# VH-VL binders against o60147: the designs that were tried, part 88

Target 1, 175 residues: o60147
Amino acid sequence: MLEKNKYLYIFRHIQTNQVLLSQGNVLKKTALFQLPYPLQKPVAPNGMRPAKLRKDHWVPLLKVEFPNESMFQSVFMQLLNYRKYRSVQPLTSDLLKLPIPVRRRKIMRQEVPNTIADLADILNKEKFPENSVRLQLSDKSDSEYADWPPSVQIDSEEIKLSRGFREKTTVDEAR
Key: E = the ipSAE of ESMFold2; O = the ipSAE of OpenDDE; V2 = 0.75 times the mean of E and O plus 0.25 times the DockQ between their complexes.

## First folded at step 3 (VH-VL)

Design s14 (framework fv_patecibart; at its last look DockQ between E and O 0.70; V2 from the best seeds 0.00; counts 0 for: pae E 3.5 > 2)
Fold by ESMFold2, look of step 5:
Structure s14 (fold): chain C 175 residues (1-175), chain A 122 residues (1-122), chain B 107 residues (1-107)
Amino acid sequence: as target 1 above (175 residues)
Amino acid sequence: QVTLKESGPTLVKPTQTLTLTCTFSGFSLSTYGVGVAWIRQPPGKALEWLAHIDWDDDKRYYPALKNRLTITKDTSKNQVVLTMTNMDPVDTATYYCARIRLYDYSGYFDLWGQGTLVTVSS
Amino acid sequence: EIVLTQSPDFQSVTPKEKVTITCRASQSIGSYIHWYQQKPDQYPKLLIKYASQSFSGVPSRFSGSGSGTDFTLTINSLEAEDAATYYCQQYDSLPLTFGQGTKVEIK
């Protein structure tokens, strides 16, 4: 805990609603490898990877504080596995019947809800103590995408940072 | 604390209309990706999906029964209602309501009611 | 309409032994299959979603596998409480359909 990372950071793309998971409060270029390679298919299940990381296009979605680093690592790895499994699945037959623009829009709309539901599914399977996991959202209504276990305490304060999860600091704001 | 419960008549006569109500608590039908479905199970037989309604009031019905089924919701009462017309003895079954998760363009049932046996007999 | 055919219809198994149940779809459905357990006189309970993802609270002895048209539910060491009927369900395309069920008993 004190010597190891215990925070999960999740970012959302402002245009495509794609989601990136991060161990740190700043996105690294290598995070883009979580997304499918561009143009691998006309319509990818999880959307397309942008050509480059433009940090001004990625905003905080949520932050999770775990009791310790071991719990963080377990949940982080499981989340990545959920996303990888989903990203290689073919689309449903009903979805494939839709015109490509409609299909892409539906896929984009699902990325945030799917990620939040995956997180909740993992947390519901874990046996954490009551209120031991603190969840902070940029939009508190996003908590409605899932049922949360007793171990999760949803922070009443929304994330309001202007860039990533790092706060802007000045001498005037140092209090 | 998160529950669904079916209510309605347990005996109906052939040709009558069956009206079943699903009352749920502990979740909201306004939640994105959430719906409520009706599934039936004839005694000793397999499960059969009938209909579901989602958070956006989109309604889907089993095609062979579509002209006999109507599904509606009342968000203020946390209720979903199924109406099935022209009942026949072959419709005798346990009727379940269930929460359907409609993420990823697919759907699965993660919460079920206890079910109610509806017998159709003269 | 997609038909799901389970095999076997019935299986009697000695406790602690492995149970394997198959579900075959009449057309490719990717991994869009889900598994349920229904004990006598009870409502169904979700076990596995998306072919292989265990649901919350499901014992680790339950696992699922497969893609396309052939899917398997496995109970790696049968417990007495696992005596039930198991159903597969697809929602790759409407109408949503279930398999006919596989009844598992303790021998």
Scores: ipSAE 0.377, ipTM 0.767, lowest interface PAE 3.5, mean pLDDT 85
Fold by OpenDDE, look of step 5:
Structure s14 (fold): chain C 175 residues (1-175), chain A 122 residues (1-122), chain B 107 residues (1-107)
Amino acid sequence: as target 1 above (175 residues)
Amino acid sequence: QVTLKESGPTLVKPTQTLTLTCTFSGFSLSTYGVGVAWIRQPPGKALEWLAHIDWDDDKRYYPALKNRLTITKDTSKNQVVLTMTNMDPVDTATYYCARIRLYDYSGYFDLWGQGTLVTVSS
Amino acid sequence: EIVLTQSPDFQSVTPKEKVTITCRASQSIGSYIHWYQQKPDQYPKLLIKYASQSFSGVPSRFSGSGSGTDFTLTINSLEAEDAATYYCQQYDSLPLTFGQGTKVEIK
């Protein structure tokens, strides 16, 4: 059994590109609370928090393995703080000058790369030991969204995680 | 180690064109959210943003100087070049190149070169 | 363009005292304000990003606050090494603009 407490999983919504953080390889319903309330600033088009967690709407983005739970918790909390900050800030005036459809598209495109950049920023600040953090990506090209510190080892193998909720097993691959 | 360094002439005559090169290391201009900007500072004066270029080759210029400024990048060489035409003594300043972080459609300058003093004089 | 007005332009402060620098924007810019420190004959260094987020390596005595049009950079206990000119910078809209600077000297 994998120690869930030292693993960070990040999922993205297939339509809105919203991002959810998870302390395990299975998304919990409570993860939806990470999304803004319907009356708050939308982080995506129609930025409404779904009423229910739909497993088929979320795909894995990345997995991070930390040396210990303490480091995981620190990074996790910081990520949440970054996200919270972003969600409550008004859009820039330049962005607001754009037509609504264009603006929505831009907003939709930024959450995933911003999250990855946030992660890299946090890890750069933490200055963990070299190669002490293992990063796996569903799409290896997503690593290009940020410069990573020496503490991060990017796995050459992409993460094998099914939609929303669990790691792929050998049995899954055979299906 | 991340570094930026400005290079080019330190003396320019009026009406001539200034060409400055920013050579950087430790990061890539192909990375999302990364750009390189030029900022100048006349002696004893405040900072003035001139232009920046991002990872997607998007270029932004200070409007009042737009017709005089050209910014280009060579990602493979980790270089950004600024050209400024029709130099005037009023353009005498220390010119900095800096890395600009372009997130949330905003941005800040987190890394700076040492700057190069450019004097415009006949 | 958005005009940033800092206050004061200059202040002489005794070590260990609290220093407060204000930056006022000509229009609301949310939290899209950043602070820089420039010591004599040096390049500017980022201190605070997005009004209140400390940059890496910045001493804890530096802090930022504010939103909308009024922002503050605070040095809780001034050290001799903090003698410098401080600038605010906005990226709410292009063109990017800086404040006129606040020079802090040690008494």
Scores: ipSAE 0.441, ipTM 0.812, lowest interface PAE 1.3, mean pLDDT 90
Fold by ESMFold2-Fast, scan of step 3:
Structure s14 (fold): chain C 175 residues (1-175), chain A 122 residues (1-122), chain B 107 residues (1-107)
Amino acid sequence: as target 1 above (175 residues)
Amino acid sequence: QVTLKESGPTLVKPTQTLTLTCTFSGFSLSTYGVGVAWIRQPPGKALEWLAHIDWDDDKRYYPALKNRLTITKDTSKNQVVLTMTNMDPVDTATYYCARIRLYDYSGYFDLWGQGTLVTVSS
Amino acid sequence: EIVLTQSPDFQSVTPKEKVTITCRASQSIGSYIHWYQQKPDQYPKLLIKYASQSFSGVPSRFSGSGSGTDFTLTINSLEAEDAATYYCQQYDSLPLTFGQGTKVEIK
């Protein structure tokens, strides 16, 4: 069986620590819809084109290899559901006491710990076979944001992007 | 394996100072979003949060008790210590230490020690 | 201080029946409420976080719902092992507070 979507890639923005989920190792411009805070500059007054997705500003945070596409889809959908749920919740009263720039920076900074914790939470709920899920982290210390189930094998190895990563992102930006 | 365990005296006289130590293993109190809290429960009553300390050495205390409470950490020993002054019989309770996860600027307790009963009596 | 009021204080339930526990906050707390189960002479265990997210290892018969001021913990079909006191907890703002607890016993 040719299973293309066995892999979940998660990317981190180098300046804001915001997180994007991706099916495979390509970032599509539509992934920006996952973000509560836009990264694009507003259109110039003379109608010039807005800023495009900057691939050099996104680095791999982690890669997950699943046994099959069904397991990948289940975990991916649950992660999107967690993020959607979080985005529509009112902010805490303690956060609302903070100035807006400080508040936004704190929220963005928490995306990495939140996403990793969400992933671990989902994997702990699923009854996957022992050592069946391979988790690669760019920074091994990020594994400490959560407790992992026996189904997860943690590996600290450079995450290799496909040769098509740049070309597909450029094509998607045009759309 | 991730564990927390409370230690300290089980009997304290009124007006004395209580010192409890939480010893943990399997995680670091230098990790973003991780803290250790002290929570107590008088016999037959509800849980009451007392204090917590986090990865950034930020200390939080229950306001009505803050003049009696001190929380400190020793990251090298994997210990968090709570000191409570001027003990009174109403402070008789089971004292728990627990790991608090501080994400989305809320906190929940995902791992608890077994608890230690502290009786305050003459 | 945010006060959490649980209802009922006590419930004696036949096995397989549905149990509903309510937690009401004195002010809006969004979804920043978490639920714990405490069996006799044991430490509390996390069941539900952020109003509706089940914690790992928790049986599917437990579910949480609600937002704002009114929250519910539901056990769809009570098992003997579910005899325990259940607590809600908020951290929308400090000080962190717990409800008074709801004790569930098997008939």
Scores: ipSAE 0.468, ipTM 0.784, lowest interface PAE 2.4, mean pLDDT 84
OpenDDE, second read of step 4: ipSAE 0.075; ipTM 0.704
ESMFold2 (binder alone), look of step 5: mean pLDDT 94; pTM 0.956

Design s15 (framework fv_patecibart)
Fold by ESMFold2-Fast, scan of step 3:
Structure s15 (fold): chain C 175 residues (1-175), chain A 122 residues (1-122), chain B 107 residues (1-107)
Amino acid sequence: as target 1 above (175 residues)
Amino acid sequence: QVTLKESGPTLVKPTQTLTLTCTFSGFSLSTYGVGVAWIRQPPGKALEWLAHIDWDDDKRYYPALKNRLTITKDTSKNQVVLTMTNMDPVDTATYYCARSRHYDSEGYFDYWGQGTLVTVSS
Amino acid sequence: EIVLTQSPDFQSVTPKEKVTITCRASQSIGSYIHWYQQKPDQYPKLLIKYASQSFSGVPSRFSGSGSGTDFTLTINSLEAEDAATYYCQQYDSLPLTFGQGTKVEIK
């Protein structure tokens, strides 16, 4: 049987293009801690509502299969660190000219290209064996946001969005 | 462990300004989804929410009291301060500070201070 | 503002009996309701969040249910230490509001 915890599941929000990383094929509410902005931030006179994890609003972006669990953990942690680093960087002058809602929308929309570029950067720095890391995308054109090393093989079959990542696994069900 | 504790005067004269400080430990008010609220309870009556401040420095006030309330935070000192102007005997109550969380399946006050009774009289 | 009305205001109950407390919202609030327990001369403690989810460390005899406008807190087999005032609280919209409270006493 296949070893657990050698897959990285990456989701994107259907409206905002924000990205969530998951060690399992189903999102947990704690994944929302990755977001710098609440999905629904109240404005006066709007209510103070908790951030809501609508699992139906998050779709598969990318599935990454690693050679083993230690390589998975290393890449996953590095990717989280890249995201934290990006969230604290000074904004460019172009972004600072924009009203706050427009600025946030533009930043959120860049999360997909940024996540793919960061993943590729990490994999280019690692010296993994040829064709040892397998990528399966929901939209293969998203692979063009980066240059991939020889260690990466891109699956010709796209992820079927209607099924998500849940075809045969119950891994990472909310506990 | 998470702890919160209120401090400030226990006796206030009518028309004076009340200043209360909430000092907390075991969490940071820079953490996503975390906030601190002030809630009061007049003797023998129900709980009343007054004000809230969160990790993003968003401030919210009970609308009918908004012109009297100011909430601020000092994340380096782990403190949240509430000021309430023009105190009246009807403002006599036990004042609590409490931690709030804002996540999916959350958005409640999970830890409370012990409360401080503030009596307004001449 | 959203008004929360609890029923009953007061209940005197024999130990081991089942207690039900209701909370009715003046408009639909989904499941954004929380329940607190306040013992005499103590601060409130969270019991149930989001209508039906128990807070960590809360005894299993406490349970919550409901959605929309009608919510219930149930205490199966009341213990002496459960003598307290119980409050519902909505988190749907500002201002945040609490019910008037239900006082539960042991006979």
Scores: ipSAE 0.005, ipTM 0.476, lowest interface PAE 13.1, mean pLDDT 81

Design s16 (framework fv_gimsilumab)
Fold by ESMFold2-Fast, scan of step 3:
Structure s16 (fold): chain C 175 residues (1-175), chain A 122 residues (1-122), chain B 107 residues (1-107)
Amino acid sequence: as target 1 above (175 residues)
Amino acid sequence: EVQLVESGGGLVQPGGSLRLSCAASGFTFSSYWMHWLRQVPGKGPVWVSRINSDGSSTTYADSVRGRFTISRDNANNTLFLQMNSLRADDTALYFCAKDTYWEGLGSYFDYWGQGTPVTVSS
Amino acid sequence: EIVLTQSPVTLSVSPGERVTLSCRASQSVSSNLAWYQQKLGQGPRLLIYGASTRATDIPARFSGSGSETEFTLTISSLQSEDFAVYYCQQYNNWPLTFGQGTKLEIK
């Protein structure tokens, strides 16, 4: 077992509400590959070049502490798969009625509640021991997006970044 | 075309060591997670280890943890598996395989090598 | 860990026949299931991922279906090159696991 990788960090974009998952407390530029491809047409993943990552645009959404790396890896993989599944689903008729720019903004804004709901669904399915998973949120009200299983302890304490500083969320400057 | 070519397998006694290599070509090696898997003849493949694109994160199957080390050399498009304290139950054909998506989004394998045989016996 | 059970273990068939292979998971894997073809002396070749999406350059005669715990790989008209062992793989839960395989052999 690798003890080091037992934390899942989730970041959100301050303007678009898009979500990025991280295995560490520092968001890396490569995390941008998690962002969904255009919903209406296929694209080759190896042809994509990620946008510039801006330090001031991403903040922690939540942090999950697992008792061991195996539980972390299982949840992390399932969460990535839930996100891929959402990106390839047909758009609802309500979304298709909206102009493309408005539709994209609405989809992006739903990533926070969707990710939180997906996380809770996965944790409900896994049946981990009572109080074995510790959840810290930046905004406690975000816990309302889902019903949490007995395995989860919700901490109201603010998320601490690397060495306890928010400014340690380090990314490439640009654009 | 994508190619993965394993080498470094052989016959070794229990407690011995081997270093496997996987030479990659035909894709941007430094952008993809890479895996090692092994297969006993007549059985399905078994996942052994994975490494992320920059080599900063590694994960191992419980059966090999503490004995095997996965690493990569992005300058030379090469993946490695250092195998120490080998046991009879490590005997298998070892494959390197490419993850399908960037940064671990896939974990099914679009390309595999031909395999390199490892036999651990007295 | 999730156990994948494939059936049948072996199937003797003639070219031109329609072939159906099954894979059952011990727990739900949603649609996160892939199918591989492996020939003697070769590494596995990806056929299907996401339970039903054909991989690049895979002939149209191969199709996948199913979700949750029950999955099927179908070859609509078996060609001589299709005699091989077929494996399913789940990528929903860690660790990644494969089925024991179904061997297609000539009748």
Scores: ipSAE 0.130, ipTM 0.694, lowest interface PAE 5.4, mean pLDDT 82
Fold by OpenDDE, second read of step 4:
Structure s16 (fold): chain C 175 residues (1-175), chain A 122 residues (1-122), chain B 107 residues (1-107)
Amino acid sequence: as target 1 above (175 residues)
Amino acid sequence: EVQLVESGGGLVQPGGSLRLSCAASGFTFSSYWMHWLRQVPGKGPVWVSRINSDGSSTTYADSVRGRFTISRDNANNTLFLQMNSLRADDTALYFCAKDTYWEGLGSYFDYWGQGTPVTVSS
Amino acid sequence: EIVLTQSPVTLSVSPGERVTLSCRASQSVSSNLAWYQQKLGQGPRLLIYGASTRATDIPARFSGSGSETEFTLTISSLQSEDFAVYYCQQYNNWPLTFGQGTKLEIK
């Protein structure tokens, strides 16, 4: 059986800059489970989990194309683990000096660059074949947040911002 | 059943030209990157060139860059290799091979043709 | 380019025997290593990819192992149809490169 390409979509919230991972180009309600419960006191992110998914509040950050399911799953799981790890880490002294609302905002603002950096770190560690992973960013400048390994081919074209989803291509599988 | 059938090989003088063809069947040709490789008898295969699904991107080994041109006709499920300025060291059995993944993200080959021989000699 | 060195160059074996072929890389290729079988007058046939994953319709007697720079192809019980040349290929770095092959011949 021939394996098909797998796609990882990463979305950011337009206001909070929180990040959601998606296997499909359209966000599912279950994606919200990636966010902390509102009543919890997590270190990061702000602990905000909306009760309902407002797709129009989320825009694509980047799209990653993998050649097979194994590579996709590995990266996807590791990204979640990185996020979880950050959420339980002690705050820096600089952050502790800030009022709680300001602190929370600052932490949330770092989710995008942190996620990008995480992705790059994971890919560096995985040592995938050269040019085996294709990365497309909504903002090409975001690629500067990390050093990318040779396995990553950065697309010259930016993805169009589309709230809640990306348009399906002939290669994309809808999930 | 996937089939790749190469043709166009033959004897040519140094400096001459040949055009190889590869007829593909048994899979969605237009969805896969395709490659040319060559093999000298008694030696391992050597990668020569690749082309993406729609032909918009091509890459070549250093040894053939500027002399060879890979192309494809998706409507007729055919891969081509235009070989110009042929040299003696281009003598080999030439294979077309199917990339394993969609959109050329694969780097190994699940299907090969039987090869077409190219001999460059004075 | 990454150089793949296969050993032995030639191996004389009898049907039913266990066969072990080696492939060494000049630098790390992680697990991005494939094995091919090539019979006389035919193109290569994919046996293993990802160092240890059998391709579709490949008999269970074929197995691959190894990582980084050392790889092994094993045929648990050699069959008459297995006499051929075997090549390893790395796809960790461009350009793609192959070993020079190991020839299995009948003893």
Scores: ipSAE 0.000, ipTM 0.597, lowest interface PAE 11.9, mean pLDDT 87

Design s17 (framework fv_gimsilumab)
Fold by OpenDDE, second read of step 4:
Structure s17 (fold): chain C 175 residues (1-175), chain A 122 residues (1-122), chain B 107 residues (1-107)
Amino acid sequence: as target 1 above (175 residues)
Amino acid sequence: EVQLVESGGGLVQPGGSLRLSCAASGFTFSSYWMHWLRQVPGKGPVWVSRINSDGSSTTYADSVRGRFTISRDNANNTLFLQMNSLRADDTALYFCARDSYFDYSGSLFDYWGQGTPVTVSS
Amino acid sequence: EIVLTQSPVTLSVSPGERVTLSCRASQSVSSNLAWYQQKLGQGPRLLIYGASTRATDIPARFSGSGSETEFTLTISSLQSEDFAVYYCQQYNNWPLTFGQGTKLEIK
């Protein structure tokens, strides 16, 4: 049986720039479990994990196409591990000098570039076939932030996903 | 055109050190895994070491582990092999080679340099 | 490590002849086998990977076949520029290993 292509979708929060990984082009509420628990019950801009998923607050960052499930799972799990690893790392002296709310915001805002860097690092460490992985970015300039291995083919077209879900339609653009 | 040019080889006494360099051109060096291999005249190549694209991961053959260090300078498109505690059996022609990325299953080499000779002798 | 044994060690042939080189693995390497050509004073040149796929710009006269433990490189019609040493390499298991080579020399 011929395996279908597998897709990794990465979304960012429009306010906090937090990042969610998704196996589908529609975010599921379970994706919020990727975010750390809040100390109290804050909303998304002030909290790390919102109580409810607001799909319209999440915009696509990039789409990765894999030729098989094995490659997808490998990259997906490694991305989660990178995130977890980073979350337990000691804070730099520069960050420690900042007030806690400012520090938190700064850390959250770094998730996008960190995720891109993580993805590139993971793919550079993997031995994938040449041009076997297709990367589509919401902003093509973001591809310049990392060195990509020969296994990655950068799509010339930008991602066409709307906020939090499927391909953009006329109705979706009005949101 | 892809080019790999090794340098730094020479004669050294046992226990001595050498630093090999490989100058890469004609491709995006920072995107490729790189390898060192060595070959004794009349014999097949022997894999020595590998380094991933950004240098964060390195691997070595058992025969050179702890003595050799592979590194790279992507800004200058250069691959290095620091060889310490050299032994007579390290004598060989040393090649730098580019990982082809053609096969997911493992590493093969689509481009090789001409090699730089290393002779370890008292 | 996986040992690759090539045969024959040396083969004397004339231009235009069909040449068949053998590579045997001490254990299964699936189809993860490559063939290289090395001319005197040069580094190896990749010919075949995945046991049967020709690398870029490799003439059609070169073909590879085999799987698991038995592999063959065939040159359908030997050209003057084909006189060299040929190596097989497995990349199924670490460490990567090469055969000892087959030397094609002019008859």
Scores: ipSAE 0.005, ipTM 0.594, lowest interface PAE 11.4, mean pLDDT 87
Fold by ESMFold2-Fast, scan of step 3:
Structure s17 (fold): chain C 175 residues (1-175), chain A 122 residues (1-122), chain B 107 residues (1-107)
Amino acid sequence: as target 1 above (175 residues)
Amino acid sequence: EVQLVESGGGLVQPGGSLRLSCAASGFTFSSYWMHWLRQVPGKGPVWVSRINSDGSSTTYADSVRGRFTISRDNANNTLFLQMNSLRADDTALYFCARDSYFDYSGSLFDYWGQGTPVTVSS
Amino acid sequence: EIVLTQSPVTLSVSPGERVTLSCRASQSVSSNLAWYQQKLGQGPRLLIYGASTRATDIPARFSGSGSETEFTLTISSLQSEDFAVYYCQQYNNWPLTFGQGTKLEIK
């Protein structure tokens, strides 16, 4: 029997450090609704708006391979719930005193370390077999945002994306 | 307002098939993950299946895998559940439900339909 | 799979009373626990998620508390429209599971 859904991809925005979760190696524009303001309304709790999806502006942060679909679904659900919980918490009085652009930058900069810490917390609570979870990071230094359990094997090999990741008519911007 | 209306339930013999439909209105159907759940009178709901916004990913409860197929028609705002090889223990009231996340699965159900009854009996 | 056990099975109570319903999980579900209200002939209505966060348009008399394995739904002053069956649901581990329900009925 072929196990299909056992990979988690996490992407980050190169300008804002906002994070998107994906069950596959293709990032669709509808993923933008994971961001704090899913409807992009002017009236929103924290004054932030989703970035426009430019596939050239999103890069892989990490890829996780799980032993089976059941373990993948449990971790994925818990990670989504951590993100949902963070998005509905009231802002601190210190953050509310900051101008909106400064506040947004401060909050967005924390998404990468927060997501990595949340993932590690979930994996530390689950008792997976030693070296059963394969974690690939685009930047190995990002592993330092958390302490990883014995179940996790960290690999620095390049994260491979599907051929359909970028639209055929999209011209990639060179740095 | 958000509305979900199920149909297609009925009485069927063991081994038979039924196709359930759920007509959605009042929201952007193509932006939400959708679920099917079932409930036996006097018991709690049991999750059956889910489908993502564009229909490319589906998940099933172990008890129905290989027998049930979830699908959707975003052009007509309709969710489907094709049920094959029905058993007596598939007898229940079947609900469609909207996932609470916008274009992602929170595995929470913020709106449900009224349910359509399915009875599998000889 | 995680088993959710609700208590009591049935509670007879009068309008205006404070009502407390319990849900116990067979293993930790952190705070990933939701409560639903179901009236006869209707689908369930989401009341609480994240153990303590009220869903949209839910009256303030409904509150949730608890974490890990023990959770409580409280209705501070029961109204006539609150007589229904209440279910808890965990969304911490796959597969998703619900409790067997607590029925609130008129005394």
Scores: ipSAE 0.220, ipTM 0.699, lowest interface PAE 4.0, mean pLDDT 82

